# Designs tried in a protein design chat: VHH binders against p49116. Part 71

Target 1, 238 residues: p49116
Amino acid sequence: EGPLLSDTHVTFKLTMPSPMPEYLNVHYICESASRLLFLSMHWARSIPAFQALGQDCNTSLVRACWNELFTLGLAQCAQVMSLSTILAAIVNHLQNSIQEDKLSGDRIKQVMEHIWKLQEFCNSMAKLDIDGYEYAYLKAIVLFSPDHPGLTSTSQIEKFQEKAQMELQDYVQKTYSEDTYRLARILVRLPALRLMSSNITEELFFTGLIGNVSIDSIIPYILKMETAEYNGQITGAS

## First folded at step 4 (VHH)

Design p80 (framework vhh_7qbe_3)
Fold by OpenDDE, second read of step 5:
Structure p80 (fold): chain B 238 residues (1-238), chain A 122 residues (1-122)
Amino acid sequence: as target 1 above (238 residues)
Amino acid sequence: QLQLVESGGGLVQAGGSLRLSCTASGSSYGMGWFRQGPGKEREFVASISSSGGSTYYADSVKGRFTISRDNAKNTLYLQMNSLKSEDTAVYYCAAGTYSEYLIRQYPEYDYWGKGTRVTVSS
């Protein structure tokens, strides 16, 4: 069997909405997040191993890990997205909501902690100077997680995850031969992803876009979307 | 603010055809048609992607209705064939300004027209 990932899977280019507003508004944030989400799912779809699992299993996997994939995407695209600015804008919007007594104190705390965790994670990844290959393999490891409830073909998923891990290991050994502990240092970041609430992520980045529709419910349709349609939309928005 | 103006509604006999148009005051992403029959809630009819490359239909109109758009004219169309009494409704044009990947099957649009009435007589 060939490698799990190829060089084509390393490319992860996010195109931001244009023009950038003077003040980041909810629409811009949601659109940016939407594009990242699509890019992440499209990336997953481009992996032959993912395709081999079948539509139902694919959908289930993405439903289980979309938040983690999205978060890795945020980290990877943090500079292009001006993530710090986006998060600051979100905080500002939240502050306004607080002043209007729209949120409970507990909810505010939860949301603020979530934002902090996102920032911290992305900062940590930046400090590690994770490259495109490493991100690709990390995303694959997250995608092919067999430990989610309700999954079919768990043995196959596990095999794919192992393959991703092995390829990552080989890559790191080859590329960073002098850094003996780099692999471990990278992998120990993954648990932080599981600490993040998908619900809060959805609320922060997508509520203004999808209304009462959940990301979970639209994932099957995103996975069926044609690449040409996505590209056309991006170009049309410019 | 994007303005949408529907036209083409009217009275038609069952089995007949009608073509609706919606003119937008500017460019948009996805566009769609909705309808609201007497005593019914507004329901999705059809949607089309920004490029026109993808179309979506409600099961009730699939094979009979065709959605299309002319981006140069900022106009959306709905060709309705084989009309049934059940198709009687006010038809609304809708347009979005967000990415379509999140609203593909459950369109949520930011802008709406005032609607055009379609009456199908037996």
Scores: ipSAE 0.012, ipTM 0.338, lowest interface PAE 8.1, mean pLDDT 87
Fold by ESMFold2-Fast, scan of step 4:
Structure p80 (fold): chain B 238 residues (1-238), chain A 122 residues (1-122)
Amino acid sequence: as target 1 above (238 residues)
Amino acid sequence: QLQLVESGGGLVQAGGSLRLSCTASGSSYGMGWFRQGPGKEREFVASISSSGGSTYYADSVKGRFTISRDNAKNTLYLQMNSLKSEDTAVYYCAAGTYSEYLIRQYPEYDYWGKGTRVTVSS
C-alpha cells in the first residue's frame, strides 16, 4: 500500500568537508567518500519498506550492495564532489607510485581499469541527464536486490524491487513521455555496477582509513545507531 | 595497542570553565569526545581531524566548547565554557581508525579512555 518512496527520499544532499585543501590528499578524499557512504546508508534506512525487513536483513542488504549504492552516489554527486578532480588526483598518485616502483604493473592496470569504468558510468548518467527521482529509484532497485548470496526474506525483497521498477517506469513515462526508450537506456546501465570491485573502491576512496577497520565492519554499527535515533523519534520515548 | 588517558575533570559551578585533556600513547587519525550523563546513553560531544583543520560539534555544545589537538604531544583538548548543569557527565576520549566524521556516527571505536568525571553544580 502506498508508494515505495516519498519526496523526502528524492532529496540527496551531500555536504563536503570544510575547508577544502589547496591540494587534494588521501584524508580529504576519504572524508568526502565517508560522508557519501553515510548519506547513502541514512537514505536507505529512511525507507519504510527497508525498515520493515528488520535489522538483520537490513545489515545483509547494505553489506551486499554498498558499493553499488556508493557508485550511484558518486555519479549523482559528481559535480558537488568535483569527482573528476578527485579521480585525477588518484591517477597522479598511481603514476607517481609506478615511477617509484612501489606497486606492481598488474595491480595498477586493475585500478586504472576500475577508474575508467567509473568515469564511463558517471559520464553515461550525466549524458542521460538522470534526475533526482530516477536516482532514488535506481538506488532502490539496487538496494532491494534479492539475488545476493545468504539473504533471507528474498520474496519480500523481490516484491520491493519490482515495486521500485514499476514506480520508476510510471515516473519516466509521465515525465519523459516523448522518449520511449529512456527507461531501457537507464536500466541497461545497472549491471555494470556489479562488475566494479568493492575492494578496489575501498582502496581508491577509503585508503585514509587506518588500522583494522573496513567498510564491511563499520556498516552494522552505523545502521544500529541511526535505527535507535529513528525509533526514539517515532515512539516519543527514548 | 593505543592507550588514551583523560584528565582535567572535577567539580565546577554553573557558568564556569574547565579544560579536559586526553593523552594518547601514539599518533591517531581522528579523535573525539563523548559523554555519558546520569541515566543517559553515551552521546557525541566533539571531534577533530588528524591535522586539526576540521572540527564537528554537537548542537548542545556548539559555541561553548572548543576541541583542539597538539600532535607533537599526542594530546587532545576540550575547552568547556559557560558550563550548565546538563553538562554533568563522564567524558570519554575516543580515537578512531577512520575520519572525524565517522567517529561522530560510529558508537563502537577501537580506542577509548576510561573517562573523567565532570560535575556542574547549580
Scores: ipSAE 0.011, ipTM 0.259, lowest interface PAE 9.6, mean pLDDT 82

Design p81 (framework vhh_7qbe_3)
Fold by ESMFold2-Fast, scan of step 4:
Structure p81 (fold): chain B 238 residues (1-238), chain A 122 residues (1-122)
Amino acid sequence: as target 1 above (238 residues)
Amino acid sequence: QLQLVESGGGLVQAGGSLRLSCTASGSSYGMGWFRQGPGKEREFVASISSSGGSTYYADSVKGRFTISRDNAKNTLYLQMNSLKSEDTAVYYCAAGTFSEYLIRQYPEYDYWGKGTRVTVSS
């Protein structure tokens, strides 16, 4: 039995669309978010424990937790994305909508509260100076959540989550040996991810997708593409 | 339902240029070009965003090919310069409902043309 994650799973490098537009628009934001979503799915599929659960379980698991993985990815890649600039552009659009009575006040309030929660989460992670290893294990804890409704194989998922928690503990204890309570400070951040609405995340970041397309509908295709891309890299195929 | 029709393929000499066109029956977000050479699987060539502001290219064509679009005409273009014998392929136009990154990565687009043949002579 080897570790749940290898050093390759710590690497999480987002490549942003280029060129960056002079003014941020829904298309650039959607493209950036789509790249992060794809990278997050590619990361998940590369974990042998995840693959061992089987395709049906993998799809159900990711459908349940994609918003949590995406939000962790936003926090981890906040600097690369210039996330603060993206959020400011979204806020400006919402303020214009309020002034022109184009959106209901209740909806705008919900979206603004979501943005505030997201900013607070990202600031908390930055303040704690969460490193790449810690992000990898936090994503693994979120991914292997046995408590989502409708999941099968919950016993095996729980075992993988416990393994992720144990390996995170071992890493933090050895790397930040002088900070006895660091692990507790990190773990208490995770419940906030469950309070953020996946519907509002779609509205903020994926408005550029056409028509009837939802993140739920594209997850199986992203997981399939990720596998093909990974196999191509191993065999040298283009 | 969206239809795509490619044109502009033909025979050209190595080092020459050729421009491909793809006319769509309606508007689309992201569009791209793929090609399939003799004895090879279909591969990505280039993609372009709905506004035309973002473009992506396969390493093998970067610096030689330019993708562009005219949204008023619902037409996609591929300007191919400095053509090589290995560029010989059937070129396919594709359109999707996803973002440009997903379209670039996704091998099975929502809408495809029937292709136009490009042959580069030595």
Scores: ipSAE 0.010, ipTM 0.246, lowest interface PAE 9.7, mean pLDDT 81
Fold by OpenDDE, second read of step 5:
Structure p81 (fold): chain B 238 residues (1-238), chain A 122 residues (1-122)
Amino acid sequence: as target 1 above (238 residues)
Amino acid sequence: QLQLVESGGGLVQAGGSLRLSCTASGSSYGMGWFRQGPGKEREFVASISSSGGSTYYADSVKGRFTISRDNAKNTLYLQMNSLKSEDTAVYYCAAGTFSEYLIRQYPEYDYWGKGTRVTVSS
């Protein structure tokens, strides 16, 4: 049947909004996050196996794993995004909200813990020096997760996930032959993704742009968007 | 606070044309047109990015309506051709600082005009 992923799926280039403001405002953060989200979803859509599952199943999969994909994207694009700066800005905004008594103590704790988890995850990935191929396969493994409730074609999804895992294994063995336990070290990071709250992620990165509209509700729209249209929006060329 | 003022509405015969304008007190916003017909909910008509590089239309107006903007004049336009009775509505101008990727279907507009009435007679 051929490989699950090709070299074309390894490329994951995020274009940041320009110009960068002196002060990272909510709009800049949200715009950056939106671009990453779109890039991640369109990446998924570019996989033939994903296409083969059909639109309904695709939508369900993305709804189930968008936060994990997004988080992997954050890790992968952390340098380009200046993620540490973005997170610091978010914290600062939160502090302002705290001072204004807009958030409960419990909510503040939850949000701060979430930010900490995001930062730690991204730092851990950086320490592992994950390359583009590894990220692609990790994203595929996360995407083709059969253990989400309500999914159809779970057997097929599982097959694709296994294929992703096998290809990752082959790649790591080939590329990092001297590091016998690299695969395990990489895969053991995946559980951390599921510790991340999608709701909190949405609140931190998207509330300023989509208002009361949920990421879940816009996912079908994003998946239907043509790549040319997406590219046109990024470059400003129509 | 950004202020939006619509103009150009009026009575027009079916098959006719009308051009709406919206003047904004500021620039660099994604902008769009919405309309609300009698007894109907407000619906999306068209949107345009801050740069003008991206435009989006509702299916019901695609091919007939054209959204454009002049950033130098801080003005948004809606050229409406081949008007139908179904196009009768109050048309609202809206502006927001939302992501350009979301302006088509799920825009978050922060500012709204008071609207201009368009009536299409048979």
Scores: ipSAE 0.011, ipTM 0.331, lowest interface PAE 7.9, mean pLDDT 87

Design p82 (framework vhh_7qbe_3)
Fold by ESMFold2-Fast, scan of step 4:
Structure p82 (fold): chain B 238 residues (1-238), chain A 122 residues (1-122)
Amino acid sequence: as target 1 above (238 residues)
Amino acid sequence: QLQLVESGGGLVQAGGSLRLSCTASGSSYGMGWFRQGPGKEREFVASISSSGGSTYYADSVKGRFTISRDNAKNTLYLQMNSLKSEDTAVYYCAAGTLSEYFIRQYPEYDYWGKGTRVTVSS
């Protein structure tokens, strides 16, 4: 049968829009986030086990977990994205919106809480020094979540999740043999991803979208994109 | 919904130049040009990112065509130089909802103009 993930699935390279503007704007943030979202979804589609579940199941899984995958991607790519700078710009925008009475206090509180949770998550991952293999398996554990409502083939999804967990365990035990509790410290971080609102993620990172289009509505189209087309666009950008 | 209006098409002799414009009813993210020649499918020509920092061209137009945008005017341009008879087509402006990646792969998903005709005579 072989492993759930190959070395190809460990590679996760985000190419940022160039040049970076002197002052961050909603379009630059949205373009950066869109590239990460695209990379995350195409990563998921490249997994043979994921493809084996079929198109309807694939769409349902990604619709349910895209925010968790995106957040893991933000943590993994935080340095290349200069995520702290992006979040600081968003906070400044929110502070200006308060002064101009454009947003309710309740909404601002929800958004600030989300930013705090995101910062906590990214900082915890950075402190643990999560490597590329660990990120790949964490994304697989999140992707193959059998507990989302409306899913079919839940037993098969659970088997793939268990396979991801076992392969992560084998990797960590061999690579970090002196750190007996590393796997536990990593896995305990995952529940925090479920506390992150996908609606607030859309508002923070995808506010530059035109025509009131939701991420949920575009997922089926992204998943249908061919790997060769994806690679062609990435190489064309660099 | 975003509305796009193309202009600048016309009849030009081989070796000549034309500049196409596309005005958007509002701010746009990634934008691009597509064309459809007589008896052919619609094909990609060029795309540009929201900032103008990234551009992509079809191999058939590299070195001859230049895509640019003026975000203050919500306007996209295509400068066409060294025109060939095979460049004869209706040229369509497209705007992406996320980035230039989607314009190339999902033309039916993006906002489209009605097109402007370019005819290159021998």
Scores: ipSAE 0.011, ipTM 0.298, lowest interface PAE 9.2, mean pLDDT 82
Fold by OpenDDE, second read of step 5:
Structure p82 (fold): chain B 238 residues (1-238), chain A 122 residues (1-122)
Amino acid sequence: as target 1 above (238 residues)
Amino acid sequence: QLQLVESGGGLVQAGGSLRLSCTASGSSYGMGWFRQGPGKEREFVASISSSGGSTYYADSVKGRFTISRDNAKNTLYLQMNSLKSEDTAVYYCAAGTLSEYFIRQYPEYDYWGKGTRVTVSS
């Protein structure tokens, strides 16, 4: 049937908002995060196997794993995004909120732990020096997870996940032949993704000063967006 | 809740110019203009990023319309030049909390104005 992923799926280029403000405000952070989210979802949409699952299944699948995809994207794009700076800005903002007694002690702890987990995950991925192919396959493995509740076509999803895993294995064996345990080291990082709360991620990166739009609610619309239009907007070509 | 109030609409002859304004009751992220002509669906006109650094236009208005914003005044503008009869519509201001990439294609802004009517006569 052919490979699950092609070289076209390895490319994952995030374009940051311009100009970069002197102070990373909530708007800049949200915009940056939104672009990454869109890129991640459109990446998923570009996979023929994903398309084959149908719109309803696709939507459900993305709803289930968007946080994991997003987090992998953060790790992959950490340098381009200046993720450490973004996270520091978020922490500073939270500290201000703490001083104003807007958050409970428990909530503060939860949010700070989440930020820590994000940073640690990204650092761990950087230490492993994960390349673009490996990221692509990891994203595919995360995307085609059959163990989420409420999914249809779970057998097919599982098949795609297995294919992703096999292709990753082949790639690692070919590319990193001297590192016998690289595959295992990479795959053991995946559980960390599921320790992260999607709600907290949403609050940190996507909560605007106005409105009550959830990631869950906009996912269908993002998936319907024309890729050409999205690319045009990113490049400013329109 | 963010309030948006449009102004500047009116009657203008073909080839003429109008400047629309939208005043927001507070800060917003991406903002945009939409319009709805008689018997037509609401369509995208233009959008601008939170910083104002990026602007986007519908093909039908490109080169003629200019979107801008003054964040200090919480005001969005639409300079409309070389107006055509086809530009006759109620123009709506919209504000969102996410990327303008999303809101450009879909009228899913969080907040909308009540609109201002623009009529272009031959």
Scores: ipSAE 0.024, ipTM 0.488, lowest interface PAE 4.0, mean pLDDT 88

Design p83 (framework vhh_7qbe_3)
Fold by ESMFold2-Fast, scan of step 4:
Structure p83 (fold): chain B 238 residues (1-238), chain A 122 residues (1-122)
Amino acid sequence: as target 1 above (238 residues)
Amino acid sequence: QLQLVESGGGLVQAGGSLRLSCTASGSSYGMGWFRQGPGKEREFVASISSSGGSTYYADSVKGRFTISRDNAKNTLYLQMNSLKSEDTAVYYCAAGTLSEYILRQYPEYDYWGKGTRVTVSS
């Protein structure tokens, strides 16, 4: 019955123990992305409303929205990750590959368009100076999306989404009372998240995973992890 | 047109060591080693990024094999230690772009060598 999110849900701290290498490194990118994904899923697991939906619903929701949560996390943690440096390096290498005719031009263009969309999204969020409370509520809005195919308990999910929307509105109106259009500018950014390919996100950030493992296949395991195991994965402990 | 030439294969006794080399006619981003044993499909062994900063190994070779590269010489190496009879195969050098290395779990390489044979006797 209380608020959907507490102050503890605003805290979102990505830990990167190793400095970024001077050259692009698939292992560094994959480790960074994995930590962010695990942090995002742990964040979702800590929400009482999410817990109340039950394990099967939780798994279905995260499978449907992980790319949206991950992309919001990339925007929020862009400075910690040095994301702009990573994306610029990838774009530079892709452009060189086109020049050398080593990879399909059509495939490279699709990937570069995805990277440009991602950069545009992150830049728009940075320009709007989205704060921690706003990010928490935006993540809650995408998490509690009732419109994904195959979901059960859609009525309850919709109620939680509406609660997230109301609490975001109340926060923005009180905190940014002089900026009449702020909420509208924030909310119109959300549709872009659904236009970004989860398959391309997976290829860009998770290629370093061992074996032919998809994010969709590991989600149930991450959601079931014990706290100690989960903390080890977030910090990169062996 | 990138060409790859492998060398260093041969006969070695179990527990021994061999170093394979692969010389490229030009610069490449991602490089790797694959092998094909008798009656088996080609399998991944190890890969290395353009800078040498990231490496990946198949579980069967972890701790025994080390992949490295010398970009000044356009040469890729595979140091093979503690060799087993199961390591007997034709070893292939492969090269691709950094984008292929990033974009795929099992990167499809554009360029392949003709292979060098490694035979491990007991």
Scores: ipSAE 0.000, ipTM 0.127, lowest interface PAE 14.6, mean pLDDT 80
Fold by OpenDDE, second read of step 5:
Structure p83 (fold): chain B 238 residues (1-238), chain A 122 residues (1-122)
Amino acid sequence: as target 1 above (238 residues)
Amino acid sequence: QLQLVESGGGLVQAGGSLRLSCTASGSSYGMGWFRQGPGKEREFVASISSSGGSTYYADSVKGRFTISRDNAKNTLYLQMNSLKSEDTAVYYCAAGTLSEYILRQYPEYDYWGKGTRVTVSS
């Protein structure tokens, strides 16, 4: 069989909403996040191996790993998104509304820690200078994780994950031949993704846009969305 | 926030044509036209997807109205032909966010224009 990923899967271009407000508001943040989420999911959908798993399995996989994919996307698109500014804005919004929302001290701490973890993860990825290929393979490894409960076709998923890992290894060896431990340095970042709460991520980035609708519930619809319609706005293609 | 400004409304004789425009201050995803006639509730007229590849029409305007958009200009259009007295209304432009793609059959719009009045005389 051919490679898991092709050069087409390396491209990951996020287009930010326009116009940019003078002050980042909740709507802008949520819309930006939504675009990233959709981009991430449609990226997954563009992988032939992903399609081969079937709709039900696909949905289950994305439900299981959307937060990780999203976070990798944040890291990858941090500059384009001005992620630091977005996160600062989120913090400011939280600070201004915390008392009004009667959030518990524990919850505030959890949310702030989550933001910190996001920032640190993205910073760490930036320090590693992860390239587009590496991000693509990391996303694939995260996507094809067989260790989530309730998954069907676990053997196939595992196979795809292994393939992703192998291809990443080959790529790193070829591209960064002088850095013997680069692969290991990259892979050891993945556990940080599992420490991040999907619920908190959802609250921070999506609550203002989708209201009481959960990301989990909309994933099937996102996956069914026509790519052409999405691309028209997200990639700037008319 | 996205601002929408409608134009092109006016007085027209029955059987005549008008072209409405809606200019957005920025990029939008789904866009649509709504109208509110005298003593009536606001009703759906037409919608168009982000790429323009998909269009939807109310039954009452199907075959007579055409919705289109120019993304480069951030402008939405409504070509209204064979106008009837029943088409008299204030026409509103609406724009949705990415979440609208989930609700294609029932588009939700976050932004609305102030409307442009269309009066069709018999």
Scores: ipSAE 0.117, ipTM 0.570, lowest interface PAE 2.5, mean pLDDT 89

Design p84 (framework vhh_7qbe_3)
Fold by ESMFold2-Fast, scan of step 4:
Parts: sequence; structure tokens; C-alpha cells
Structure p84 (fold): chain B 238 residues (1-238), chain A 122 residues (1-122)
Amino acid sequence: as target 1 above (238 residues)
Amino acid sequence: QLQLVESGGGLVQAGGSLRLSCTASGSSYGMGWFRQGPGKEREFVASISSSGGSTYYADSVKGRFTISRDNAKNTLYLQMNSLKSEDTAVYYCAAGSLSEYLIRQYPEYDYWGKGTRVTVSS
């Protein structure tokens, strides 16, 4: 059977909202993050192996791993997003919230720790100079994780994860033949993604969403969207 | 939980005008108007971004309807001009928790009003 990922799955192009506001606000940050989230979900649903698992399994997998996919996307698109500028704006907002007695000091410290972990992760990926193929396979390894609670098709998911690992190994050994330990250095970065709270990611990037809506609640709707709807969200309009 | 209340519907003569209003109990991101005619599916009419800077219209209403919002009052408006008998419908206000780029394409939105009836006489 053919490869898990094709060359089309390596292409991951984020288009930022335009124009950029004079001052970053929660709505601009939320729109930028939403575009990355939709791009990530469109990427996942375009994988034939993913579609073969069926709608219920697809929803369960993305609900379990969206934060890991999103964080890998932040690292991959850090320059396009000006992620450092967005994080600085979030930090400024959090500091203002403390000064106005809107949030507890303990909560602010927890969120700041999360921002530090995110920055450290993105810096480690940048230092390793992770390329587009490596990002695609890392996202596939994360997506096809059989060990999340509540999954029902774990044997098939595990087989797809192993296939992703094999194809990543083949790519790295062929492309970076002189760096014998590159694959190990890349793979040991993945466990850090599970230490990052999806609830804190929602607070940092998706505060612009209204009501009691969670990313978990909108995932099924995003996964059902047509390609034109995905393109409209990630490019701003068609 | 966000509540939406529409007003301004009524009976109007063909070629006439009406302005619909939708008051929200709080702030919202993207907002839009939908309509459902007798025996028909609910269809998109117009949407507006959180800032009011971006608007989108169904082809059937372009040039005749104008969507606007007043964020200080948490109110959405639809100015309807050159009304036709085909515009007869119950008009629903919707608010999305997602970007305005999605609101016009979603089959179900987070928050909906109960609707206001518009009847255009021939």
C-alpha cells in the first residue's frame, strides 16, 4: 500500500488576517489562532488513513490531540504568525489583569509557566531546524496516538502511528544521512506537548470566542465542513 | 448564556423598506441574519464581523440590504430596501463563537433569536 502521507501533506501555509490592527487585541489573536486550528484540522482530514477510521474515531482523535497539533502548528508557523509578538501581547494583557485585580496571582503564574513551556518548545524546534516533512510526520505521530482515554479503534490507530514513525525514520536517514542521532533528538521533543494544558491554550488564544463554547464542542462542526469552508476560514474569504 | 431578541418585522408594501434590530444580552464575535420562507429551508442573508469592518451578503439581497452593528448597544441591524414578495420570511438573528468567515457557512450557530416575521404584499 502507498505512503501514509503524500507531498501534498507537507504543504502547510497559514494566511494571517489583514489588515493587522495597530494594537493586538483578543479578536485578532483569536482569528489568527482559529485559522491555524482550521488549517490543522483540514490537514488531518485530508489524510486517507484518517478518513478510513470513520467519523466517530476521527472526532475522538482530534478532540484528544488538537492541542498537540495546534502547538506543533504554532512552532511551524511561528514566523508567519509573529508568535513572539502575540505572546508579548498576551503577557501584557495578563499583567494588566493582575494590576486590576481581575485574576488570581496563582492563575497568572500557571498561565505564564505555560507560555514559558510554549516558547521553550518553539525554540527547541527552531534550533533543530525542523523541516516541512518532519513537521508533517510529527503531526501524524501525534494524530494517530492510540493511548488517549476512550478510543475504540486503538489497534488500527497504532498501526498508522507506526507507519508514520517508519516513514519519518526513512526520510531523516535519507535527507540527514550525516546526523545519525537527529531522529532521536526530534522524537524526544514530543512528550513535552502532552504536558501543555488544552484549557490554558484556549484561554491564551481563543478568549475571543463567546459564551461557554470550547474547542472540543466545535471540533465536530469543523471536521464536517466542505473544502471551500476550510479555505474561507484559513484565507479570510473566497 | 447569550440571548438574542429580534424586532422590527411587520407587513410592508412591495418596493418599501424595513429595518430589523437584534439586541444581544452581551458582546458577540460574528453576527448574521438568516431567513426562512414558508415551506423553505433556512437561508443565509448577511453577516458582519465583530468590529463591523467586514460584511457579506447573499446574492439575492446585494445592493438592497445593509447589515450594521452598534457594539456599544450590543445591537445588530438589517436595513431592507426595495423589498420584493420573495423577501417574505421569518428573519432570524444569529451570533457565532467563531470567526465571521465561518458564520455565513455554518448550518447551525451558537446562538439564535426566535425570529421576526416580515410579510411583503404584492
Scores: ipSAE 0.000, ipTM 0.207, lowest interface PAE 11.3, mean pLDDT 81

